# VHH binders against q6mzz7r34to333: the designs that were tried, part 30

Target 1, 300 residues: q6mzz7r34to333
Amino acid sequence: TFKDETFPAADSSIGQKLLQEKRLSNVIWKRPQDLPGGPPHFILDDISRFDIQQGGAADCWFLAALGSLTQNPQYRQKILMVQSFSHQYAGIFRFRFWQCGQWVEVVIDDRLPVQGDKCLFVRPRHQNQEFWPCLLEKAYAKLLGSYSDLHYGFLEDALVDLTGGVITNIHLHSSPVDLVKAVKTATKAGSLITCATPSGPTDTAQAMENGLVSLHAYTVTGAEQIQYRRGWEEIISLWNPWGWGEAEWRGRWSDGSQEWEETCDPRKSQLHKKREDGEFWMSCQDFQQKFIAMFICSEI
Key: E = the ipSAE of ESMFold2; O = the ipSAE of OpenDDE; V2 = 0.75 times the mean of E and O plus 0.25 times the DockQ between their complexes.

## First folded at step 9 (VHH; framework vhh_h_nbbcii10_fgla)

Design w1 (at its last look DockQ between E and O 0.78; V2 from the best seeds 0.00; counts 0 for: pae E 2.5 > 2)
Fold by ESMFold2, look of step 9:
Structure w1 (fold): chain B 300 residues (1-300), chain A 126 residues (1-126)
Amino acid sequence: as target 1 above (300 residues)
Amino acid sequence: QVQLVESGGGLVQPGGSLRLSCAASGFTTSTFRSYTLGWFRQAPGQGLEAVAAITSSGGRTYYADSVKGRFTISRDNSKNTLYLQMNSLRAEDTAVYYCAAHPGYGSYYTELYDYWGQGTLVTVSS
């Protein structure tokens, strides 16, 4: 099976920043078939943002963009290609990223850094052994130099590296924005949409009492005008790349809130889904107050 | 309230070097370490241009194509200070240079920077 000499299964590929700051010990490298949980898959059934679960790198800036990308079949097929752990498998995987005006292929072996019985960084969901997110993260780490180089990047870079597109940025505390119109227009055009919370009291991402995470990036997954009492309210849906069962918004329009019981909108069963998958709704008013920036990346 | 003060500007010949500094103070609920920091410049009659930016962790940097390989951004969190080392200066680098801070996840777009210094003039001329 293939062994990548340019990005080896060694501490140099992780980088000293993460080894030291996270006090990592007992790190070994394993191929997916050597991990517990059954036969590995590259993609199982279909590609979804819910296949992604952020691990030990602070790379939400990349994973939020990736979450948005999963809804665009041209970009995801461009990047993920057609690969498997069965057909012509030799421990080698390929991904494409946009670099300096061109798509660049990044080749990796499938040895992943592991601590105990779990992937140290992005992890597959517990029950399905699906590894495209882990391998894609490794490929991006190789592109940037190491897993440590994923630690707190620029939101713009991830969006461009995945699409080659052009970014519109919005300071949510400045001039007014029609969020529902902006999000609906962007999703219809196949654009990627991410957003970010401001810094908190520490220099690291931190879960807050309201369920949001400070200094953190989210995927914008939708926006709607919804019937509420005798009027209309604007709501926005977000996905937290921390993934399944992670912190979610606890205010208005959150899962289990009064607003969902009180709305008579015929779409409420479609919009309000009871999943612990990191996706939630909040009012656009709360969004503009609690978030600082939104990014839309569109084709040129 | 966050305050930023630049220093180190001046007159220099083409090919020369300068080091700009930006002292930061006035943090209330956040620390200097939690901000994304950047240098921006404005030549007479031109708009603001992003020159360089550095993330809160200090691990990632951004450089405009026009300055890559010549300029180096760095931060010293113990002194609440941002730096810009400018080497191989050219006439087109002449501008007022601004230090700025963004209280959020990394970005290098001017619209996202909330706190700005008064600027320091850099003139590159024979």
Scores: ipSAE 0.499, ipTM 0.790, lowest interface PAE 2.5, mean pLDDT 86
Fold by OpenDDE, look of step 9:
Structure w1 (fold): chain B 300 residues (1-300), chain A 126 residues (1-126)
Amino acid sequence: as target 1 above (300 residues)
Amino acid sequence: QVQLVESGGGLVQPGGSLRLSCAASGFTTSTFRSYTLGWFRQAPGQGLEAVAAITSSGGRTYYADSVKGRFTISRDNSKNTLYLQMNSLRAEDTAVYYCAAHPGYGSYYTELYDYWGQGTLVTVSS
């Protein structure tokens, strides 16, 4: 099986900063087939943002972009290509990123750093069987230098690294923008969309009482004008790379909010997904107040 | 009241070096650490451009293409201070340099920065 000597199964690939901050000890590197669970799959069924669960790399800026990428078949194919744990498996995986005006290939082995039976960083979903997010994160870590280099990056860098596109940023507190129109237009064009919350009372990402996380990046997955009472309201859909239910919006139009019970919009059943998967709706008004910026990355 | 104060500017010959500092006040330590910080510059007759930026943790940096390999941005969170080491200075680097703070996750777009210093003049001339 292939071993990547340029990004070895060693502390250097994790990075001293992260090792010190997290006081990581007894880190073991294992291939997916050596982890508990069923047989490993690169992609199980289909690619989905819900396959992503952020781990210890504090790389929500990348994972939010990745979450958005999953909605674009052309880009995700370009990045992930066709790979397998069964067909011609050799413990080697290849990914592409946009760098310096061209697509570059990053080659890795499939050894992942773990403590016990848990990956240190992005966690494979589906009973520890789907590994494309873990491997892609590793490839990006290699590209940047180490897993430590994934900490608190620039949202626009991730978007460009995954697409080679052009960034349009929207300062939500200063720009009068039709968010529904902007998001719909971007989505239709296959653009990637992320957003970020401002810093909170601490210097790290922290869950707030309203269910949002401060100093954190999200994926914008959609926006709609929805019927509400005798009028209309604009709502926006976001996905948290944490990927679990306790990290979702708790205000208006949240999964359990009264607004969904009160709306007579015929699309209610389609739009309202009451799941603990990190995805939620909120009003555009609340979005503009609680978030600082939205980034749209469009193809050139 | 948040305040950013730049220092270290001056006259330097081409090929010379300068080190700019930006002292931040009005921040709590945690607040300062949570901010992305950046250096921006405005040359005579030109618009404001991003020079370099550094994320809250210092884990990632951004550099304009024109300064890559010559400038180094760093921060000392214990001192609430931002630095810009400028080496191999060129005439084209002549500008007023501004320190700025972005109250959120990493970005290097000018319009997202909320707090700005008064600027320090850097003149590169023989």
Scores: ipSAE 0.846, ipTM 0.921, lowest interface PAE 0.6, mean pLDDT 94
ESMFold2 (binder alone), look of step 9: mean pLDDT 82; pTM 0.852

Design w2 (at its last look DockQ between E and O 0.72; V2 from the best seeds 0.00; counts 0 for: pae E 2.9 > 2)
Fold by ESMFold2, look of step 9:
Structure w2 (fold): chain B 300 residues (1-300), chain A 126 residues (1-126)
Amino acid sequence: as target 1 above (300 residues)
Amino acid sequence: QVQLVESGGGLVQPGGSLRLSCAASGFTTSTFRSYTLGWFRQAPGQGLEAVAAITSSGDRTYYADSVKGRFTISRDNSKNTLYLQMNSLRAEDTAVYYCAAHPGYGSYYTELYDYWGQGTLVTVSS
């Protein structure tokens, strides 16, 4: 099967920053068929953001943009193409990124860095059966130079690299913004929408008591007006690329909050899906207070 | 309040070099290391232009096309100082240069920078 000489299954592809900072040992590289969990699939079900689980690369800036991209069929088809572990399989996978005014193909072999039979970086969904997110992350690492080069990049770069689009940025503390209108308009246009929290006291992302993560990027997944008591309230939904089982927002409109139990809005079961998948609602007022920036990347 | 003070500007001949420094102080809720930093410039009668930016860790940098290969941004987190090494200077580099800081995820868009210095003038002229 194919072995990529330009991005080999070696420590150079991981990069010394991550090896040293994480004190990694016992790292080996395996193809998906050599992992437990049965036959691998490139895509096992519909493509969704819930297939993505951030690992050790500190690359939420890329994964948040990717989470938003999964909702745009043209971009996800452009980037992921039609690939499998069966039809014409030779251990080769291909992805496209926008670079310097053109779509550039990035080719990788499917050897992934693992520790203890678990993927070290993005984790596959379905107990090692679905691998498109792991392979796409590897391709982007190759484009940038190594997995270490995924560490805390520029938000603009991820959005442009996935779309070739143009970015509108919003400083949430400095700009008057009708968030519900902005999010609905952008979603209807097929735009990617991400947002970011400010730095905390350290230079790394940390979960805070309110359930948000400092120095972290999220996908904006929706916004609505919802009936509440004798009026309406504006709410926004976000997805954390840390994924399943991670802490979520604990304030107003969070999963299990009294606001969901008290609302008389007939859509509440459609809007509130209590799952520990990294997606949650919060009031637009809290969003504008707790986040510092929102980015909308639109089709050219 | 975070305060930024630029220095190192002046008059230089075309083809010459200058090194700008930006000293940061006044940290109450964060540390210098946690900021994304940038250099921006404004020529007379022109809008503000991003020149270079550097992430909090220093691992990633951005450069405007007009300065790539000639300018180098760097930071020294132990001295709370941001630098811009400017080589092969041209007349069109004449501008007031501003140091700026963003307490968030990496960006080089001016609208996201909260803290700005007062600027230092660079004049490139024969």
Scores: ipSAE 0.444, ipTM 0.764, lowest interface PAE 2.9, mean pLDDT 86
Fold by OpenDDE, look of step 9:
Structure w2 (fold): chain B 300 residues (1-300), chain A 126 residues (1-126)
Amino acid sequence: as target 1 above (300 residues)
Amino acid sequence: QVQLVESGGGLVQPGGSLRLSCAASGFTTSTFRSYTLGWFRQAPGQGLEAVAAITSSGDRTYYADSVKGRFTISRDNSKNTLYLQMNSLRAEDTAVYYCAAHPGYGSYYTELYDYWGQGTLVTVSS
């Protein structure tokens, strides 16, 4: 079974900063097959942003981009390729990233740092059976130097590293923008879209009363004009890489909001999702107020 | 009120070095630590360009291609200060250098920075 000596199952791969900050002890490295649960899968059924659950690396800037990537079959295939735990398994996985104007391959072994039987960083979903997010994060960590180097990055870098594309930034407070049109156009073009909240009262990412997280990156997953009362409202869909329901918007057009009960839009059933999966709707107006910027990464 | 004040600029010969500082005031310690900081410059007759940026924690940095390997951005959150070490200076580095602060999670685009200093002039000439 392959062992990556350039990114070993050691503290150096985690990084001293993270080890000290988290006071990590008793870290062991295990292959997916050694973790409890069913048989490991690289991809189970299909690739989805909901396969991603942020762990201890505080790399929302990357995971938000990754979440957006899952919506582009071309890019995700380019990065993930075809790999398996069953066919020709050797404990070796390969990923591609865009670096210095070209795609570079990053090779890793599938040993993951765990405490007990829980992954320290991105957590595999589906009862600990799907591992493409964990392995991809590890590969990106290797690319950057360590898991510690995943902490507090630039949203733009993640987007470019995953696509080789061009960034368009939209400052949400500076100029009026047709968000629905911009998001729809970008989505149709296969562009990746992320956004970020401003800092809050502290120097760390914190969940706010409105359900949003300060100093945090989100994926923009869609935007629509929706019928509301006798008029129309513009709403935008976001996904939190935390991937769980308690970290969702709680205002207008949130999953449990009255707006969804009041709307007669025929697309209501399609758009309204009552899942605790980190994805939510909010008004474009609230979005513009609560977020600083939106980034669109388009193919060259 | 938030204020950024640059210092350290001056006249230097090609190949020389300068260290710029940006002192931030009006921030609480926690507020300063939450900001991405950057250096920008404007050469005569040119537009404003990003030189370097550093995340709130200092873990990640950005450099323009033109300054990579020569410039180093750093910050001291305990002193609310941003630094730019400039080595191997070239004539084309002549510009007014501005310190700027971005109140968000990781960005190095000029238009996203909310607070700006008055700038400090760096002149590289023989």
Scores: ipSAE 0.774, ipTM 0.894, lowest interface PAE 0.8, mean pLDDT 94
ESMFold2 (binder alone), look of step 9: mean pLDDT 81; pTM 0.827

Design w3 (at its last look DockQ between E and O 0.80; V2 from the best seeds 0.74)
Fold by ESMFold2, look of step 9:
Structure w3 (fold): chain B 300 residues (1-300), chain A 126 residues (1-126)
Amino acid sequence: as target 1 above (300 residues)
Amino acid sequence: QVQLVESGGGLVQPGGSLRLSCAASGFTTSTFRSYTLGWFRQAPGQGLEAVAAITNSGGRTYYADSVKGRFTISRDNSKNTLYLQMNSLRAEDTAVYYCAAHPGYGSYYTELYDYWGQGTLVTVSS
C-alpha cells in the first residue's frame, strides 16, 4: 500500500512543538484496519459533526469550522470526494482545501499516529470505525506542515480554507446583535458559523465549573425563540469539538435543566435531545455574556 | 487592567530595518500567553490596517500581503513582550504602529482586539 514520502509516518510530521510539549517518544503509526474496533469506514451513514472528537492538538479552530461544514452538503462534497477503505483501496486518501484563490488537492497515506491503540489526535467516534475526520485532520496537518502547525490557529483561516468564503465577525460584547435572526439567516444561506470563549485563568483551554471550555472554539448549530412560562426566550445551540462524553454547559437550558421540563413549546422533542455528544443549548443572554466572538463564513 | 506600551519607532531610510517592541502588563486573571497579539498600523489619511498577528502559543502567524517576507512578528512570553521586526522598509510603510491584544482564541480582525497601545510612529524617508 501507499507510503507518503512527503508527509511520512515519522516524528517530522508531528513536529517538534508537540513532541516537546507532550514529551512524546516512540509514537506508533497505524493504518485504520490495524486499530481495534473492526473494519474501518471512511464515511458511515452520512457525515455528522458527531463523528469528530478532538485529540491532542489545540485545533478547535479547525474542528469547529469542520463541525459546521458537515451541515452543508455542497461544501463537504467539495472536500471529501468519494473514497473508501474497500473500493480501489491503496492506502491513499485525497482532500481539497481552498488556498490562494483555488481548490488545492492534498494527498495522504492513511497511517495515523497512535498511543495505546488510540489515535493521538482526532479520534474516530466511539463504537464505529469512521475515519474521515482523522484523515481530514492529517491532510490539513500536511497542508500546514505538521500536526504542530495545527496547535493554535486563527479562527478565520479554517473557515476560509474549507469554503473559500468571506468572513463576517461579531464582537459579542461591543454591539447589539439579534442572534436568532443572524443564525437563522446564515444557516438558510448555507454559511458556516463558529464562536469562541475568552481566555481563562491559564494559557490552555480548560473546562470551567459552568461546563464551558475557556480559550476554545465551538460550532453554532442553531438558534430559536422558545415558548417558556408566559413568554418567549431566545436560545442558541452549540457543539464542542472535544466531542462525545465531554463537558457541556450546566446553566439554563442545559440538558436536563428545569427549563426543558417546564417548556410547553411544541418543538421541545426536536430541540432537546439528551446526548453526551458535546452539543447543548443555552440562553442567548448567557451566550452573549460567556462568549466573546461569533464568525459567519458565507460563500461568495 | 491590561496595558500595552510600544517602543522602537523612528525615522529610517528606505531599505532599512527597524524593530518594534510592545511591553504588556496588568494581567490579573489570565496570563500574557493566553492572548492573541497583533500589530496594526494607520498611515496618514488611511484607515487602520492589520499588519501581523501571532497566536496564543506562537505557533501560527498572520501577515498582511503587503508585508509578507519583510516583517516578522514574534513574542517572548517570559518577558511579556511582543515584537515586530521590519526589514526592507519602504515609504509605504510609514504609519503609526499599534500593538493590540485579543483576550481569546486566535483572530486577526481589528474589531476583536480590546486592548491597544498608544502607538509608535515609523517614518520611512530618504
Scores: ipSAE 0.564, ipTM 0.813, lowest interface PAE 1.9, mean pLDDT 87
Fold by OpenDDE, look of step 9:
Structure w3 (fold): chain B 300 residues (1-300), chain A 126 residues (1-126)
Amino acid sequence: as target 1 above (300 residues)
Amino acid sequence: QVQLVESGGGLVQPGGSLRLSCAASGFTTSTFRSYTLGWFRQAPGQGLEAVAAITNSGGRTYYADSVKGRFTISRDNSKNTLYLQMNSLRAEDTAVYYCAAHPGYGSYYTELYDYWGQGTLVTVSS
């Protein structure tokens, strides 16, 4: 099986900064086949943002972009290609990123850093069987230098690295923007969309009382005008890379909010998903107040 | 209340070096550490451009293409200070350099920075 000597199964690939901050000891590198669970799959069924669960790399800027990428078949195919743990498996995986005006290939082996059979960083979903997010994160870590280099990056860099596109930033506090129109237009065009919360009371990402996470990146997954009472409201859908069982918005139009019970919009059943999967709706008004910026990355 | 004060600017010959500092006040320690910081510059007759940026933890940096390999941005969170080491200076680097702070996750887009210093003049001339 292939071993990547340029990004070895060693502390250097994790990075000293992260090792020190997390006080990581006894890190073992294992291939997916060596992890407990069923047989490993690169992609199980289909690619989904819900396959992504953030780990210890504090790389929400990348994972939010990745979450958005999953909605674009062209880009995700370009980056992930066709790979397998079954057909012609050799412990080698290949990914593409946009760098310096061209697509570059990054080759990795499939050894992942674990502690107690648990991945240190992005965690594979579906009972430890789906590994495309883990491997892609590793490839990006290699591209940047180490897993430590994934720590608190620039939102726009991830978007460009995944697409080679151009960024449109929207400062949510400064300019009136038709968010619904902007998001719908971007989505239709296959653009990637992320957003970020401001810093909170601490210098780290922290879950707030309203369910949002401060100093954090989210994926914008959609926006709609919805009927509410005798009028219309604008709502926006976000996804938290923390994934399943983590913090979601608790205000208006949240999963458990009264607004969904009160609305007579015929799309209610389609839009309203009561899942603890990191995805939620909120009003555009609340979005503009609670977030700083939205980034749209469009194809050139 | 929040104030950014640049220093270190001056006259330097081409090929010379300068080190700019930006002292931040009015921030709590945690607030400063949570901010993305950046250097921006405005040359005579030109618009404001991003020079370099550094995320809250210092984990990632951004550099304009024109300064890559010559400039180094760094921060000392214990001192609430931002630095810009400028080496191999060129005439085209002549500008007023501004320190700025972005109150959130990493970005290097000018319009997202809320706090700005008064600037320090860097003149590169023989």
Scores: ipSAE 0.884, ipTM 0.937, lowest interface PAE 0.6, mean pLDDT 95
ESMFold2 (binder alone), look of step 9: mean pLDDT 82; pTM 0.850

Design w4 (at its last look DockQ between E and O 0.78; V2 from the best seeds 0.00; counts 0 for: pae E 3.4 > 2)
Fold by OpenDDE, look of step 9:
Structure w4 (fold): chain B 300 residues (1-300), chain A 126 residues (1-126)
Amino acid sequence: as target 1 above (300 residues)
Amino acid sequence: QVQLVESGGGLVQPGGSLRLSCAASGFTTSTFRSYTLGWFRQAPGQGLEAVAAITSSGGRTYYADSVKGRFTISRDNSKNTLYLQMNSLRAEDTAVYYCAAHPAYGSYYTELYDYWGQGTLVTVSS
C-alpha cells in the first residue's frame, strides 16, 4: 500500500500552528478502510456539495469553492478524475489543481488524521463512507504545505486553484448589481460562485443570531425572482460549508420562514427545501446587507 | 474612527531595503485581527496595484508576481500594525505605497478594501 513520504502521516503534515492552537493530542492516521462505518467509497452515488462537512482546518474559503465546483462536471472531472477504493486500489489517490498557469497533479496516500476514529478535518458523509472531500482536502493541504496552511485563505485563490479561471469580484455595498441576472448567467456558464460575510464582534468566525456566520465563506448556489404576494421578490440561495442545519439563515425566505407559506409561485416545491444541510434562501436585499463580497470565477 | 498611517518610505538605492509600517487606529484588537490587510502601490502615471496581502491570522499571504521573493508582508496583531519588508528594491518599485484593510473573509482585490492610508512614498534611485 502506498505511503506518501512527502506528506507523511506525521505532525509535520498537520502543521505546528494548528497543533498548538487546537492542542491536538493522540492524533493517529488511518486509512478509510480502517475507519468504522462500512466499506469506503471515493464517490457514493454522485458528487454533491452536501458531501462536504467542514472540520477543524478553518478552510471555508476552499470548501466554499469546492461546494461550487460540484456543480461543474467538467472541472469536477478534471480535479477528481476516476478513482476507487475497489478497482486497483493501492492506497494512492491523485488530484489536479491549477498552479502557475497549468494543471498540476498532486498525489497522496489515503491516510487521514483522526481522533477516536473521527476525522480531524473534513468529515466523510453518509455514515463515514464517502471520502472524496476528505482526500481532496488532504491533497490541497499537501499542495499548500500542511493542513495548517488551509487556515483562513483567500477566496480567489481557491477558485482559481480549482479552475484556472478569471475572477470577477463584486463589492455588494458599493456597486449596484443585478444579482439574479449575474448569478443565473454565471451558473449557466458553469462559473463558480462564492461569497463572504464581514467580520463580526470577534476575530473568529462566529454564528450570529440570524443564523449566518461572521467572517465566513459561502457558496452561491442559485438566484431567482419569485412571486410574493402581488409582486415579485429576488432571492438568492447559499450553502454553508459547515453543512448542518444550525448554521442556516433564519430571516426572510429561510427554510422555516412565512414567505414560503405565503408565496403562490408554482416553483415553490422545487425551490423550497426544508433540510438541515447548510443550504438556504434569503432575499437579495438581505444578502447585500449581510454579505460584503461575491466572487465569480469564469472559464477563460 | 478607523485610520491607517503608513511610515518608513524614503529614498533608497537600487538593491537596497526598506521596511514599511502601517499603524492602525480606531480598531479594537479583535476587530483588527479579523481584517485582511494589504499593501498597494501607485507608480507615477500608473494605476493602483496590489503588492501584498495577509489574512487575519497571517496564515496566508499574497504577493504580486513582481515582488515575489523580494517583499515580505507581516502583521503584529498585538500592535495593530502591518509591515512590508522590501528587499532588493528596483527602480520599478518607485511608488506611493498604501496600507489598506478589508473587513471580510480573505481577499486581496483592491476594490474590496474599505480603509486606506494616505500613503508613503518610496523612491528607488541611484
Scores: ipSAE 0.776, ipTM 0.895, lowest interface PAE 0.7, mean pLDDT 94
Fold by ESMFold2, look of step 9:
Structure w4 (fold): chain B 300 residues (1-300), chain A 126 residues (1-126)
Amino acid sequence: as target 1 above (300 residues)
Amino acid sequence: QVQLVESGGGLVQPGGSLRLSCAASGFTTSTFRSYTLGWFRQAPGQGLEAVAAITSSGGRTYYADSVKGRFTISRDNSKNTLYLQMNSLRAEDTAVYYCAAHPAYGSYYTELYDYWGQGTLVTVSS
């Protein structure tokens, strides 16, 4: 099977920043076939943001952009191509990123850094052994130089590297914005939409009591005007690339909140899917208060 | 409140070098390490232009095309200081240079920066 000499299964591919800051030990590299959970799959039942679970790198800036991208089918074949662990498998995987005005191919072997039997970085989420997110993260790490180079990046770079598009940015505290119109227009156009929370009390992302994560990036997945009492409210849906329910908003319009019980909007069942998957609704008012920036990346 | 103070500006001949510094203070609920930092400039009669930016970890940098290969942004988190090393200076680099800080995940758009210094003038001329 293929062994990549240019991005080897070695500490140099992780990078000293993460090795030292995280005090990593007992890191070994395994192919997905050598991990517990049965035969590996590249893609199982189409790509979805719910296949992604952020690991030990602070790369939510990349994973949030990727989460938005999964809602746009045109990028599946462009970036992920047609690959599998069965047909013509040789331990080699290929991905495309936008670089310097063109799509460039990045080739990797499928040896992933693990500690014990768990992936150190992005993890397969559903015990279904689906590995496209882990392998794509490795390819992006190779493009940038190492997994350490994923550790705190620019949100704009991820959006452009995945699409070749142009960025529109909104400072949520300093700019007037019709959030529902902006999100619906961008979604209809197939644009990627991400947003960010401000820094908290530490220099790392940290879950707050309200369920949001400080110094963190989220995918914007939708916005709606919804019937509530005798009027309408504006709500926005977000996805946290941590991928688990303890990192979900706990305020108005959150899962299980009074607002969902009380609304008579006929779309209630379509909009409110109560599960622990990192996706949640919140009011646009709370969004504009708690978040600092939103990014829309559109094709040119 | 966060305060930023630039220094190191002045007159320099074309092809010369300068190093700008930005001292940061006034942190109460957050730390300098968690901020994305940038240098911006404004030439007379022109709009504000992003020059360079650096993430909180210091591992990722952004440079405008006009300065790539000539300017280097860096930060010393132990001294709460941001730097811009400017080499091979040209007449078009003449501007007031501003240090700025954004209290969130990395960006290099002017509109997202909340804290700004007063500026330091760089003049490139014989």
Scores: ipSAE 0.403, ipTM 0.747, lowest interface PAE 3.4, mean pLDDT 86
ESMFold2 (binder alone), look of step 9: mean pLDDT 82; pTM 0.836

